# VHH binders against Rho GTPase-activating protein gacQ (gacQ), part 2

Target 1, 189 residues: Rho GTPase-activating protein gacQ (gacQ), of Dictyostelium discoideum (Social amoeba) (q54sl6r67to255)
Amino acid sequence: GSLPFLFEEELPTILVQTIDYLQLFGLQTPGIFRENGSLASIQSYRSLYDNDKPVNFPPHEAHVVASLLKAYLRELKVPLCTFEHYDMFIACESIADEKVKVELLKKVIAHLPPFNRKVMKYIFSFLQKVVENSNVNKMTPDALSIVFLPTILRPQANTDLEILQFTVEDSKSTKTLMSSILLNYDEIF

## First folded at step 4 (VHH; framework vhh_8ghr_2)

Design t08 (from h05 with E30Y A34S)
Fold by ESMFold2-Fast, scan of step 4:
Structure t08 (fold): chain B 189 residues (1-189), chain A 126 residues (1-126)
Amino acid sequence: as target 1 above (189 residues)
Amino acid sequence: EVQLVESGGGLVQPGGSLRLSCAASGFNIYDSYSIGWVRRAPGKGEELVARIYPYSGSTSYADSVKGRFTISADISKNTAYLQMNSLRVEDTAVYYCARGPDYFYEDSWGYTFDYWGQGTLVTVSS
């Protein structure tokens, strides 16, 4: 899958339906986005979306629905943050001055394709609600940097060695990005 | 602050056994979501061979090592282990310990781990 290029196009159905479900039933689920749901269930729902069939999520499937959302984002041919801007996002992590870091993040995000910015704004608004319930669900901004950020921010790699090298180096350096973006949501978006 | 250090690699003959250790510092592995062992062999892609969720005791294994390798965790020592039995020449690889917050999917293994050890070499040859 690919994201549209026009800002005024509708959000993808799978994105809207999964987030609507999670806002109603997932916010108080311990380990949401952390624990994976049944692979068989995820594949079943994916098949329904691929065949344009109606999807209704039953009760008590928060981990499956969260995993489906992450899988959808992870499998985009170009990640939400794009390959082009990957190095700039990683560079933001190293900035000690929070105000400078936020200004750079604002600039990088402003340079994303308009529809990517629309999707990111929508997702991060939802993630703020996840964090607001962290006393119950245990998902802090740092935890979301670990479990969620890699689904939308990943490097372009041509070999398995490059994937391992980028993952080893960059996974150590992205821990505060989610916190900086969520805390400064109104400034950035 | 957060660090993973592997040890126990070396040269072993086919059919032999080896135990890898992954010592964690700067965090408590009982509170970590998963600890995994990933190997990289010359001319081969990377493979997640084993994963454990220390808080629940749940484990998973790649088909290539199932029945031969056992992953475990010692919460009191803050250390994860990979017991490798019935070793084969094809098990020769650099083995990495990694802290992972999420369940494994083959196509996303590298994007679910946040901290990695330096790797330890395991050579299986006669």
Scores: ipSAE 0.000, ipTM 0.166, lowest interface PAE 14.8, mean pLDDT 80

Design t09 (from h05 with A34Y)
Fold by ESMFold2-Fast, scan of step 4:
Structure t09 (fold): chain B 189 residues (1-189), chain A 126 residues (1-126)
Amino acid sequence: as target 1 above (189 residues)
Amino acid sequence: EVQLVESGGGLVQPGGSLRLSCAASGFNIEDSYYIGWVRRAPGKGEELVARIYPYSGSTSYADSVKGRFTISADISKNTAYLQMNSLRVEDTAVYYCARGPDYFYEDSWGYTFDYWGQGTLVTVSS
């Protein structure tokens, strides 16, 4: 799948439904986004969304729904953070001065396509709620940098193997990006 | 330098018990996505029998072993365990300890492991 270009478009149904569910039932779930849900269930829900069929998530499926959200974001043809802006996001990690780092992050995010920025604002608002419950769910900003950030930030590559290699290598260089964005959410968005 | 070393295998009579240990080095089990026990019987394919998510303590089991096997992890000892009770001749297999990757990307859907131990043989017979 692909994201719309215009800001006026509605948020994707899968994004809204998964996040709504996770805000109600997932925030107190240990290892949310780190643990894998049932593969069969994830594939079943993907099929329903791909065929525009109604989706209702039953209780106690938080890991499945979280995995579904990550899969949706990972499989976008152009990642949420875009290929064009990848190098700038990576460069932000190397900035020692937090104030300068936040100003650069704000500028990079402001230059994302309007709909991508709208989606990112929505997702990071939700991730703040995940982090607010980290005493129970154990998901800190650093943990989300490892397990979530790669779903939205990856370089352009010609093969799946190259994507995997670059994702693994670059995760070493982006550990603090999630914490910088989440802690400065109101300034950035 | 990631290593997983299994121990505790051996010969046991039907209805007996064994405890397998998986000692991890070169990484912290707490930082693993999951740790699993996979077995391979002679002439059969691989079966994931148990998995633990060390970060949360959540566990899952194959239907064939549910209620008989218990997986656990000791973070302070950096070791995972498989307690096997009420053993059956059908449980005879080489048991492998395996680590799930600490990243989102997977080449294929299903369970995926980035490091495997050498295996330990469990034989259930009279």
Scores: ipSAE 0.000, ipTM 0.302, lowest interface PAE 11.0, mean pLDDT 81

Design t11 (from h05 with S56E)
Fold by ESMFold2-Fast, scan of step 4:
Structure t11 (fold): chain B 189 residues (1-189), chain A 126 residues (1-126)
Amino acid sequence: as target 1 above (189 residues)
Amino acid sequence: EVQLVESGGGLVQPGGSLRLSCAASGFNIEDSYAIGWVRRAPGKGEELVARIYPYEGSTSYADSVKGRFTISADISKNTAYLQMNSLRVEDTAVYYCARGPDYFYEDSWGYTFDYWGQGTLVTVSS
């Protein structure tokens, strides 16, 4: 899939429906986004969306719905954070002064295509609610940096070897990005 | 649909001035997109001559044009401009308006722009 270019386009139906479900039924689920849902169920729902069929998530499918959201974001042709801005997001991790880091993160995010920024604002608003319930769901900002951030932030690579190299090297240097963005949501968005 | 449409090119004498316009449609330049002017002359490589970052209000220029060219944006008209003063024969090129690149990707000229105008020819000769 691909995100729309125009800011005025509606948020993707799959994004809205998965997040609406997770806000109602997923916030108190231990290991949300860390535990995988049934592959058969994920593929079933994906097929419904691909064929513009109505989708209704039954109760107790939080891991499936969370996995579906992650799969949707991971499979975008250009990641939400874009390939162009990858190195800038990685560079922000090394900034020791939190105020300087937040100022640069705000500018990097402001430089994203408007629709990507709109989607990111919507997703991170939801992720703040996940973190607010971390006493029950056990998902801290650092945990979300490990399991969620890779679905939206990945480098452009021509070979599997390059993808592996970037994934191993850079995964160690993004741990605090989620925390910085979530804690400073109102300043950044 | 997203479009960038250039105008204002033409023939000018050395030492003269031209103002290029880049009309954007299908997006708002104020929504944090970088706007750049890239030129290409026959037998020469491409050169990013000027950039404006509407979110920051900052601008940058190639050394070859610093002090002579000024990039600006009119948010109300959704239009970017390149004011070219003290023109030289070596400024002769096709000038393209493009969205991007970002401030951190100064050396990634062809890879960071996602939309390009059709180009406008500037010829500096007597």
Scores: ipSAE 0.000, ipTM 0.089, lowest interface PAE 20.1, mean pLDDT 78

Design t12 (from h05 with Y55W)
Fold by ESMFold2-Fast, scan of step 4:
Structure t12 (fold): chain B 189 residues (1-189), chain A 126 residues (1-126)
Amino acid sequence: as target 1 above (189 residues)
Amino acid sequence: EVQLVESGGGLVQPGGSLRLSCAASGFNIEDSYAIGWVRRAPGKGEELVARIYPWSGSTSYADSVKGRFTISADISKNTAYLQMNSLRVEDTAVYYCARGPDYFYEDSWGYTFDYWGQGTLVTVSS
């Protein structure tokens, strides 16, 4: 038989509200995603979302809102790129031929769960706009590889020591992934 | 090779001052994500006391040291500093210099720092 028609799964409210805010007020902010906002403000907004309370971001809180987005992604039980596909993403970094690398990235991303792929497409569309404004905000694809990529791509580990060991080794193995994905967005997604 | 080397620790009386230095090699401090000072007293957990983003000069401090400690960076010397004033007995700890990514939060648990120094002992006693 035929598959039933499914409604498109809705993007999480926190993801949509933070990205909408940052597109309006954050793109011209120097060091966006590189500098943390006030921890007290971040915790206050997290509490509102956790208790399903309405959230309204005032002007001039771009660093707080960017930090909140990163915290949300980092705290997911399974990272956006998944644990299952971690080794394949890391393997893409070692590919010298850019066309072969992009083809493998396209395949890895295509094999992610449909919702994860939808969320990644939405986030990377936004990150292209961040990079487009790098003359003002100073955030290049390489900078985003350092400060943003670890929120969505991390290994499965049983101890804090293992997480630290993997972070140190694998930071060397992700240097160009953000650049390759952003420059080839239309081919990959 | 990334290396962080601390210096400036020692014995000081309550109310005294010390300046800790963190000399970086194998990378440019201006290009690093963040530099933090983390302390640990015997039998207690780790406390991030101060952090700087060398590229912008932005700083943050734990409430326990705010107004008494000042973190700074000298890009030309590739060195970060912690100026500690009005020292108290409870400031007695091993102080570590650490390099970390800027997605660090105060409630994060050490894995946000990818390189650590050896530590320098600060003893505040009369």
Scores: ipSAE 0.013, ipTM 0.345, lowest interface PAE 7.6, mean pLDDT 81

Design t13 (from h05 with Y53D)
Fold by ESMFold2-Fast, scan of step 4:
Structure t13 (fold): chain B 189 residues (1-189), chain A 126 residues (1-126)
Amino acid sequence: as target 1 above (189 residues)
Amino acid sequence: EVQLVESGGGLVQPGGSLRLSCAASGFNIEDSYAIGWVRRAPGKGEELVARIDPYSGSTSYADSVKGRFTISADISKNTAYLQMNSLRVEDTAVYYCARGPDYFYEDSWGYTFDYWGQGTLVTVSS
């Protein structure tokens, strides 16, 4: 899949429906985004979306719906944070001064394609609600940096070996980006 | 520094068994959301074969290895294991131990692992 280019395009149906469901039924689910849903159920819903069929999520499928959202984001041809801006996001991690880091993050995000910014604003607004319920769901900003950030921030690679090398080399360096963005949401978006 | 060190690979005959070990240092394995085993056949793609949540003991497996492979974790030794039984020629690959929360699904590429071991070679041949 790909994101639309024009800001005026509607948010993708899969994004809106998964997040709407998770806001109603997922916020108090322990390990949301960390734990598996049924692989068969995830594949079934993916097939429905791929064929533009109606999708209704029944109660008690929060892990399936969260996994579906992550799968959708991970499989985008160009990740939400883009390939072009990968190095800039990684550079933000090394900034010790939080105020300077936030100012650079704001600048990097402002330079994303308008539709990507729209999607990111929507997703991070939702993730703030997940963190608000961390006493129940156990998902902190640091936990979301581990389980969620890699679905939207990855380098451009031509081979499995290159992907593995980038994962090993850069994984330590992205851990605080999610917490910096979530804590400073109003400053950045 | 976080490290994962694999051992136990080698040459085995079809139908044989091997036990891979993944020794963790620089962190406590029980604090991890998942430890996984990812394999890559020489010149082929990668495949997540098994995942365990060390705290809960919950496991998941790729369809290609279900019933043959068993993943486990020993919290006191800070080590994860992959017991491989009924090995087939197509199981020949470099096996990597990885820390992360990956939610494997059948036809996806990509994994959410933040630290990887160096890999250990498993060759299944006569």
Scores: ipSAE 0.000, ipTM 0.242, lowest interface PAE 13.5, mean pLDDT 80

Design t14 (from h05 with S58D)
Fold by ESMFold2-Fast, scan of step 4:
Structure t14 (fold): chain B 189 residues (1-189), chain A 126 residues (1-126)
Amino acid sequence: as target 1 above (189 residues)
Amino acid sequence: EVQLVESGGGLVQPGGSLRLSCAASGFNIEDSYAIGWVRRAPGKGEELVARIYPYSGDTSYADSVKGRFTISADISKNTAYLQMNSLRVEDTAVYYCARGPDYFYEDSWGYTFDYWGQGTLVTVSS
């Protein structure tokens, strides 16, 4: 299938099915997105989607479904935030004034390809609901910055050395981007 | 502050054994983190050698080390280990310990790890 590419007009089936499941069954799950589900189950579902086979999620698989969503986003050939806009997102992290930071984030997100913007709006609407249930699920915006942001924001690298350098240099500087976007969702989207 | 500190590297003869340790501070390894060992040798590039999810005990290994190396974690000591047996000259490298939030996609490991140790040198020679 075309799963690794994000350029279709309709929301991808895997995105809709995983988020629909998690909104119904995952919001009250402690450590959602932080706790990994069974590796075998994740790989099994990934294989079904990769081969365009039908997928039905059974009850009580919230960690597996959340892990599958993260895996899908991470494996996109071009990350959701794009390679082109990576430096602009990183620059936002360096801004000390939260109002200026949010203004720049709004501008950067507005300049994403329309489909990426649509997907990001859909995902962050869902993540907002996760945060609204943080009293039960324990997932704060900061926690989601650590466990979720790396799935959608990564630099363009051609060698393992470049990947290693970018991971070390930039991973420490992006921690608050997710929290800024989530807390200011209505202003940004 | 999150910190990973490696130890146990050194010089060993081919066929020998070494155990590397990765002591974590500022977080609990039993939380939803993968701990990986990445090695870098001149002329070989970077290689993800082994990964463990300490909470579940799930592990994965590069084909080059499978059957010779064992990754493990001691939750009570907040430490991960790499037991290296039947060492070869080709295993000579700087070994880095790294923390990641997910472990199921090896192709994305470079975007997964958020903290790295200082590295420890392993030299396999006569």
Scores: ipSAE 0.000, ipTM 0.215, lowest interface PAE 12.8, mean pLDDT 79

Design t15 (from h05 with Y53S S58Y)
Fold by ESMFold2-Fast, scan of step 4:
Formats: C-alpha cells, sequence, structure tokens
Structure t15 (fold): chain B 189 residues (1-189), chain A 126 residues (1-126)
C-alpha cells in the first residue's frame, strides 16, 4: 500500500477503524503496541482489508488490532515520515535546545506531503491518549519510540544488509523524537 | 551502554542438541523489548529463527525450527536462551542474539533490532 496524494481525500479505512477501536477498547490494555496479537487473526483482518471486505473487531482483540495498525503502517511503500525527510528527522534528535528542536521538527513535518501530515496529526493525537493512560497500559513516549516509531520512520534500503547497517547506526538517534513530538503536539501540528 | 553477549555454540552431530545463551547488560530484558535469535547460513541469507517477549512470555518461531527449538528467558539473570534439539546439517549457521521490538512482523526485524551480539558459530556435521 500507498498513502493518497490529495489532502482532501479521506483517511484510509483501516487507519480510522483500528484507531477508533483502540480508543474504545485499547487504552487500558497493558503493553498495547508492545504485546503481540495472534498472527493468524492479524493476517485474517489484513486479507479482509486487502479485498475491500467489511471488518468488525470483537471486543477482546486490542493486541490484534494494535498489531494490525503497526503492520499497515510498516508496509506502506513509502513510510509515513517519508524516505526524503529521514535524515532531517534523525538530525532533530541531536539538537540539545528543546525549543530549537521543536521548531525544526515543526518545519520538517510542515514539508511532508499534505496527506502524510494529515495522517500523522491523526495518529499522534491518538498516541497522546495512549500516553495519558500510561499508568495502566505502561506505554510511555520512550516505549512508543521503541515499538511504534520504526513503523513510520525508516531509511531507504536496497538490501537486508543496508537495513541492518542503518539500524546499528541510527537506533540511538531516535530515542527522544516521539517524546518531543507528543509533548509539543499543539506547537508542531 | 547496551550489550548482548552470546555463548554455547560449537560442533554437534546431526540429531544432537546445543543451548545458546544471550546475556544482556545495560537494560532489563523484561522492559519493552523482545530478544530474538537470527541466523546467517552460507547461501541462505538471514533468518529470524525465534523471539521472545520476556514481559509476557510470548514466543514465536520460524517454521523451519518449530517443534525443535525452544526460546526462553530468565528475568533474574537477565539472560535469554535458545535450546536447539534434533539438530540438522541445514541448521549450520552463525547465530546472533538481538534486541528488538515486541511484535511478530518478521520481515521487518532487520531494521527494528537495535543491538546485536557478536554471533556464535553452530556447526552440525556427521
Amino acid sequence: as target 1 above (189 residues)
Amino acid sequence: EVQLVESGGGLVQPGGSLRLSCAASGFNIEDSYAIGWVRRAPGKGEELVARISPYSGYTSYADSVKGRFTISADISKNTAYLQMNSLRVEDTAVYYCARGPDYFYEDSWGYTFDYWGQGTLVTVSS
């Protein structure tokens, strides 16, 4: 899959349905986005979406639905943060002055394709609610940086070796990005 | 300063067993991370053979090793293990321990694993 190009296009159905479900049933779930759902269930739902069939999530599948959302984002041909802007997102991590860092993050995000910004704003609004419930679900901004950020921010690579090389070099560099964006959501979006 | 230190590799005959250990330092394996075992065999590329979430006890295995390999974790020792039984010549590979996110998206493991051990050679020969 790919994201639409026009800002006026509606948010993808899979994105809206998974996030709506997780806001109702997932916010109080310990380890949400960290714990795995049933692989068979995830693949079953992916098949329904791929074939444009209706999807109804049962009440006790928060881990499956969270895993489905992550899989959808990870499989986008171009990640949500884009390949073009990867280096600038990584560069923002190294900025010691939080105010300067936030202004640069705002500028980078403003230069994303308009639909990517729309999707990111929607997702990060939801992730703020996850973090607000961290006393119960145990998912802090740092935890989300580890388990969620890789689904939307990755470098362009032609081989598995290149992916491994980027992982080793850049893994430390993204540790605080999720925290900075979530804490400064209103200023950035 | 995150480090993963592997031990337990060696030479074994087909049908034999080996236990690999992965000692973690600089983080607690229970906290928000999966531990995985990745192998690289000559001519076959890289394969994620097993991973565990120490937090939940959830485990997953590649089809090639399911029923023969068992991954486990000892939280008190901050160590993960790979018990390899009924070894086959085709299990010959360098085995790496890696820290990654706790999810079953197998084809993304290469960019999501952020720290790797040095690798340990397992040779299965008659």
Scores: ipSAE 0.000, ipTM 0.152, lowest interface PAE 16.7, mean pLDDT 80

Design t16 (from h05 with Y55E S56Y)
Fold by ESMFold2-Fast, scan of step 4:
Parts: structure tokens; C-alpha cells; sequence
Structure t16 (fold): chain B 189 residues (1-189), chain A 126 residues (1-126)
């Protein structure tokens, strides 16, 4: 089977279980979300979720659990930020006035489907905790823009090469987007 | 111009050791890049053997080489190394050094690298 898509009223089990684990065991892990976990372990856990089997993460698998979370988000048929709103998110980076930029980000996020906004709020609350521990884990907002943002914000493309070409080009112009959202979390969400 | 140049390959006997070097130019290896070693043997697909994230000092290894191979990096020399111990005939392959952008993800079949070295041959035989 496929991993369950977003439910209207409750957060997906895989999202809650991975983030709960990472808050307990992952916040002080150097390179969290940057270093990849074992592909075999990721595939094993995906199979368990696909077949509605219980999942228990052992201690000291932070990279595997982080990779599983990223894989789940990346493989959604429609990314969390949606294809429809991609151009608007990219346009926010060009706004020099931080107050105007935050106001536009708030409006763009408010126009996302309600469940997508709920999921984003949950994820970004967690990412704030990751950044608060950047002295140990080395993951700054800029680093998260490179390794995490592409899992939730990507253009519609038909090939992996097209996705790569667009991601490389846009990563050069979205350097401050994660920082703006995380620093203004309470205003945006 | 980004370049990766491998050296250190050759013929060794089973149980022997070899150290491969990967000299990088045109970028700094500590600037948020992963450096990996990928091998290709006749009749086998490509296998990611080891990777290092020099900025964090973190490393990972394929199960086939874990405990025998050690990847390391020297930031001051902009060079990554693969120390290969207890070599087996099945380790015979062309070994490639590759730069991975940190935003690339492992696919169901593997991973994506944006720059590759020319490869160095390692033959384990007597």
C-alpha cells in the first residue's frame, strides 16, 4: 500500500510519531535532516506504515527517522505548500521590507487548504526547536532552507532532472524564507 | 571549476589495505556538501560505500564495508579519504569520489551527486 494522505481533522500518524521521536532524541544530533539515514531502514518503516502495522523507533536512529519524515513529505502527490501557491512563496523572497514580506507570507499561508496550514503550523513549531539547538546540531534556518524546504515547496515538474534544475535555481533565491517564517511564527500561524 | 581527483588505487592481496584520496578544487568541502565514495564492479550496480559530512564530522557506511572501511576528511587540504582494511576479492571495483549537494535525497534506487571524479581502479587478487 501507499502511505496515508492528510486527514481533515487529525494529524497523520507518521508525522506525529517522527516529530515526537525527533523532539526526544534528535534535537542535539549534528546534521539532523542533512545526513541521510539507512535506505533499508527507511523502506522497512515505510512498509510498516503502508500496512498499518505498529511502528516503534529505537533510540539512536535520529537520522533514519528524520529521513523518513522528509521522504514522507517529499513523496506527497501535492507538496504541503501546494503547486498552486509555489510562485507566490518564491515572490516573498524578493520583498525587502520584512514587515511587508511577513504580511504576504501570512496571507499566502492563510490561503492554503486548512489542513495544510495545520500541518505546516505543527512542523514549523518543531523546526523552531531544531533551530534553538543549532549550537549543537548545526542546523540554522538557512541550512533548513536547503535541506528541508524542498520537501514541502517544489514546482510542478515531470522529471527528476526538472525538479533538480528548479530546486537548485530557487534555493539561491529562498535563502531567507525559512528564517522569516520561523522568526515570525506567532504572527504567521 | 569544480573538480574531484581520486588517487591511491591499485592491486592488493586479500586481507591487505589501501587508502584512496579525493582532492577537491573549485569549492570547499566544509561548505555544506556531502562527499561520498561510490563503487562499480562488473555485473553489479553502483553502490554507495561511504559518505562524510565534513562540516559536522558525521559518517555513514554500507553494511558490506562497515567495520573495515573508514572515511575521513582534512578540511585544511580540502581532501577526503577512504581507508580500506581487510580487503576482499569482492571489493574489486572502480571507486568514484562524488560531491553530494545536501538538499538531494536518497531515492528508492540510491542517491544523486552533482560532480564526480574520473574513478580509480581497486583490484583485490593474488
Amino acid sequence: as target 1 above (189 residues)
Amino acid sequence: EVQLVESGGGLVQPGGSLRLSCAASGFNIEDSYAIGWVRRAPGKGEELVARIYPEYGSTSYADSVKGRFTISADISKNTAYLQMNSLRVEDTAVYYCARGPDYFYEDSWGYTFDYWGQGTLVTVSS
Scores: ipSAE 0.000, ipTM 0.247, lowest interface PAE 12.7, mean pLDDT 79

Design t17 (from h05 with R51Y)
Fold by ESMFold2-Fast, scan of step 4:
Structure t17 (fold): chain B 189 residues (1-189), chain A 126 residues (1-126)
Amino acid sequence: as target 1 above (189 residues)
Amino acid sequence: EVQLVESGGGLVQPGGSLRLSCAASGFNIEDSYAIGWVRRAPGKGEELVAYIYPYSGSTSYADSVKGRFTISADISKNTAYLQMNSLRVEDTAVYYCARGPDYFYEDSWGYTFDYWGQGTLVTVSS
């Protein structure tokens, strides 16, 4: 159905299956999350999930599976970080004192709905493993801020002008958030 | 350059009234900013007493002052006010005016308020 996956008590099947696959087959893939997978393959897998059909990812589909995960997160009715908390995440970026910034990030994340916090904890645990393999996959925290953070953190926009304002103002301002969360994972979660 | 300047503090007897003013310069208070009043008494922590969003007129008050204090804003004067009625000895504190973002958590307000006035002393004593 039409209900958002983030209202479930257990982690969504698509989230678990994509991350499990990427941990086994994707960590050594250059440009993982940066390079797009085949649109036809992504649509095919999306159709299987939408119709509650079993999904098995074959080897050498890392870019497709990573793109599927990003598409799932991007298309949530309410982003993982929520619309309500958007301004507070943006405010964290401007804090010069790292200890104060981490303390505020911890509080912002603690105020997310419990299920959103659970999902975010799970995703960021996985992203730490991606970064640990950056010598091979070339994905640093800065690279993940550019290609991954926009899938989970976006403002509520009703017009093309508002979308443009977001891309100009806020894409410049979120560069360090991924790095701060990943480096301080145990303190924040 | 952003500045907030408080005035209106002083000595008053219990049950009395005072009106604090917060004059803003270097920005317009109606531009998506919260304006709040924070107090600090000797030996006590800081308390967010009241805040207002001048652009919408929305206000919020701490339980300790609700029904006694009223926050307001005059856009034409670029000034926020705190009307304090039925003052009690425990209201004795230095009162600060501060600028905050459009959205913040009330339990984390101190991390997000970026410009502060110099403070004005309010003493409630017989």
Scores: ipSAE 0.000, ipTM 0.180, lowest interface PAE 16.1, mean pLDDT 82

Design t18 (from h05 with R51S)
Fold by ESMFold2-Fast, scan of step 4:
Structure t18 (fold): chain B 189 residues (1-189), chain A 126 residues (1-126)
Amino acid sequence: as target 1 above (189 residues)
Amino acid sequence: EVQLVESGGGLVQPGGSLRLSCAASGFNIEDSYAIGWVRRAPGKGEELVASIYPYSGSTSYADSVKGRFTISADISKNTAYLQMNSLRVEDTAVYYCARGPDYFYEDSWGYTFDYWGQGTLVTVSS
């Protein structure tokens, strides 16, 4: 099952199951999070979770499972980073002093709802493992800023076209955010 | 300057074929995260039709076009293609070439493409 808000004390089942799978089978997959899995497979798993049906991922479906995780995060009614804090996250990118930037990122993240912070800590711990395998999977922190960050950091917008416009512009301006968070994980979380 | 230019659109009868071309300049397609073809039909939202991921060689297709459409890239010409076979009236749309990763699925409300072509019109009618 998936809820539209992250207000539960326990981590969502879809989050735990997708990340557990990807840690076992996805870390050495070239283009993980960049390449799409089968849209039909993603939709079928999504339907199972929405109807609280059992889900068991077969081997060799890393792109499908990664795409499902991204889809789940993108579909949250309020993104993981929240709409309220969007401008502050974007502003952090423009800070030239890395130490000041990290201090502001720590403060912004500390200001998130406790459940959002717990989820973010869990996700970024996993993303560190993805980056540790970047020699094989080719996913650097900068690449994750482009392909993964938009699933958790998006502006409040009224139309699909506006969301597309903001996502395109902001993905260019947030290239170093993932790097700053992952390299300073222990200081931030 | 990074630019994508589409060509090859036009009028075709049902069951016919068209090949769309997307010429890239200012960057190398082989260095791209993804190249996709997105279409928009009157009264419908945007649909990601096909994607190619150059560094892995992987391709993906919307269920509506699987078995009929083929995406490819010619690195030496820095051009991507969409070969469209067995065309249906429902394939009538403006087709855009785009560079970037995609987060599309049926109810998706956003994309991550960073450069777009101007679009080319494909009309399938008798």
Scores: ipSAE 0.000, ipTM 0.263, lowest interface PAE 11.6, mean pLDDT 80

Design t19 (from h05 with R51E)
Fold by ESMFold2-Fast, scan of step 4:
Structure t19 (fold): chain B 189 residues (1-189), chain A 126 residues (1-126)
Amino acid sequence: as target 1 above (189 residues)
Amino acid sequence: EVQLVESGGGLVQPGGSLRLSCAASGFNIEDSYAIGWVRRAPGKGEELVAEIYPYSGSTSYADSVKGRFTISADISKNTAYLQMNSLRVEDTAVYYCARGPDYFYEDSWGYTFDYWGQGTLVTVSS
C-alpha cells in the first residue's frame, strides 16, 4: 500500500479549549490563576475530558477554567519544562546580564522535546495577553511566576512535600524568569 | 520570625457565636496567596473551612459552614478573622490559621500552606 502520511502532533483539546475560553472571557478577571475555582466543577470537567465527552464552558466560570488548565499541567507525569532541564532554568535566574540570560533561556527552551516547545510557545503567547490586562486582572509577570510557573517547572522528588519544599526555596530565585520569557517572547520562541 | 497566632477559641453553647482572630507577624497578609482556616477534630482528617485571597478579597467556604461562617482580613491590622455563627456541636475542633505561601497553589490545601498557627480549641456543648 501507500506510505503513511506524517502528521504534526496537534495541541491537546483541553489546552486549546481552556485557553480559548480564557482569552475570550478570563482576561479581565481579578486574580485569574491565583484564585481557585470550585473543586467540584474542576473535577466534573476533568472527568468529561478523561472520558472523551464534549465540554462546553458557561460564561462565568473563569476561575474554574483557569484552575482546570493549571490542574492539567500539574498532572503531567513529566512537567512541561522537563525534570532534565530544571537546573538550567533555575540557573538562568542568577544571570545578571539580561542579554546573556535571554540567550541561555533560548538555548534551554530549544533543547526541550519538540512537542513540549510547541505547547510552551502556545501557553506563553496566552500569558502575554494575561499580563497585558494586569491593570484589571492584577496578574503581573511576578504574580504568574508564583502561581503559574510551578505548574510547568518543578524538580524531581520522591514526595509532593519534597517538591513543595524545593519549590519554595527556588521560587525566591525564579521571580524574574516569567518576566524575562514574556518580555523576550519573540527572541526565545 | 514568621508567626501566626490564633485567639478567640473557647466554650460556647449550641446556637452561639465566636470570632477567631489570626494575628500575623514577620510578614504582611496582603503579600500572601491565601489565608485559610483549617479545623481538625480527633479521629478525623483536616477540613479547610474557609479561605480568603487578600490580593482580590475573594472568599470560599466548605459546604458544612457556608452561610454560618465568614472569613475576613484587616490588612491595616495584619489580622485575619473567622466569624462563626449558629454554632453546632459538630463544629467542635481545633481551628488553625494557615498562610498560603508565595509559590504555586494546588487543589490540595494541605500542600500549599507553609506556615501554621498553634491552633485554638472551639468546644460547642451544653
Scores: ipSAE 0.000, ipTM 0.249, lowest interface PAE 11.9, mean pLDDT 80

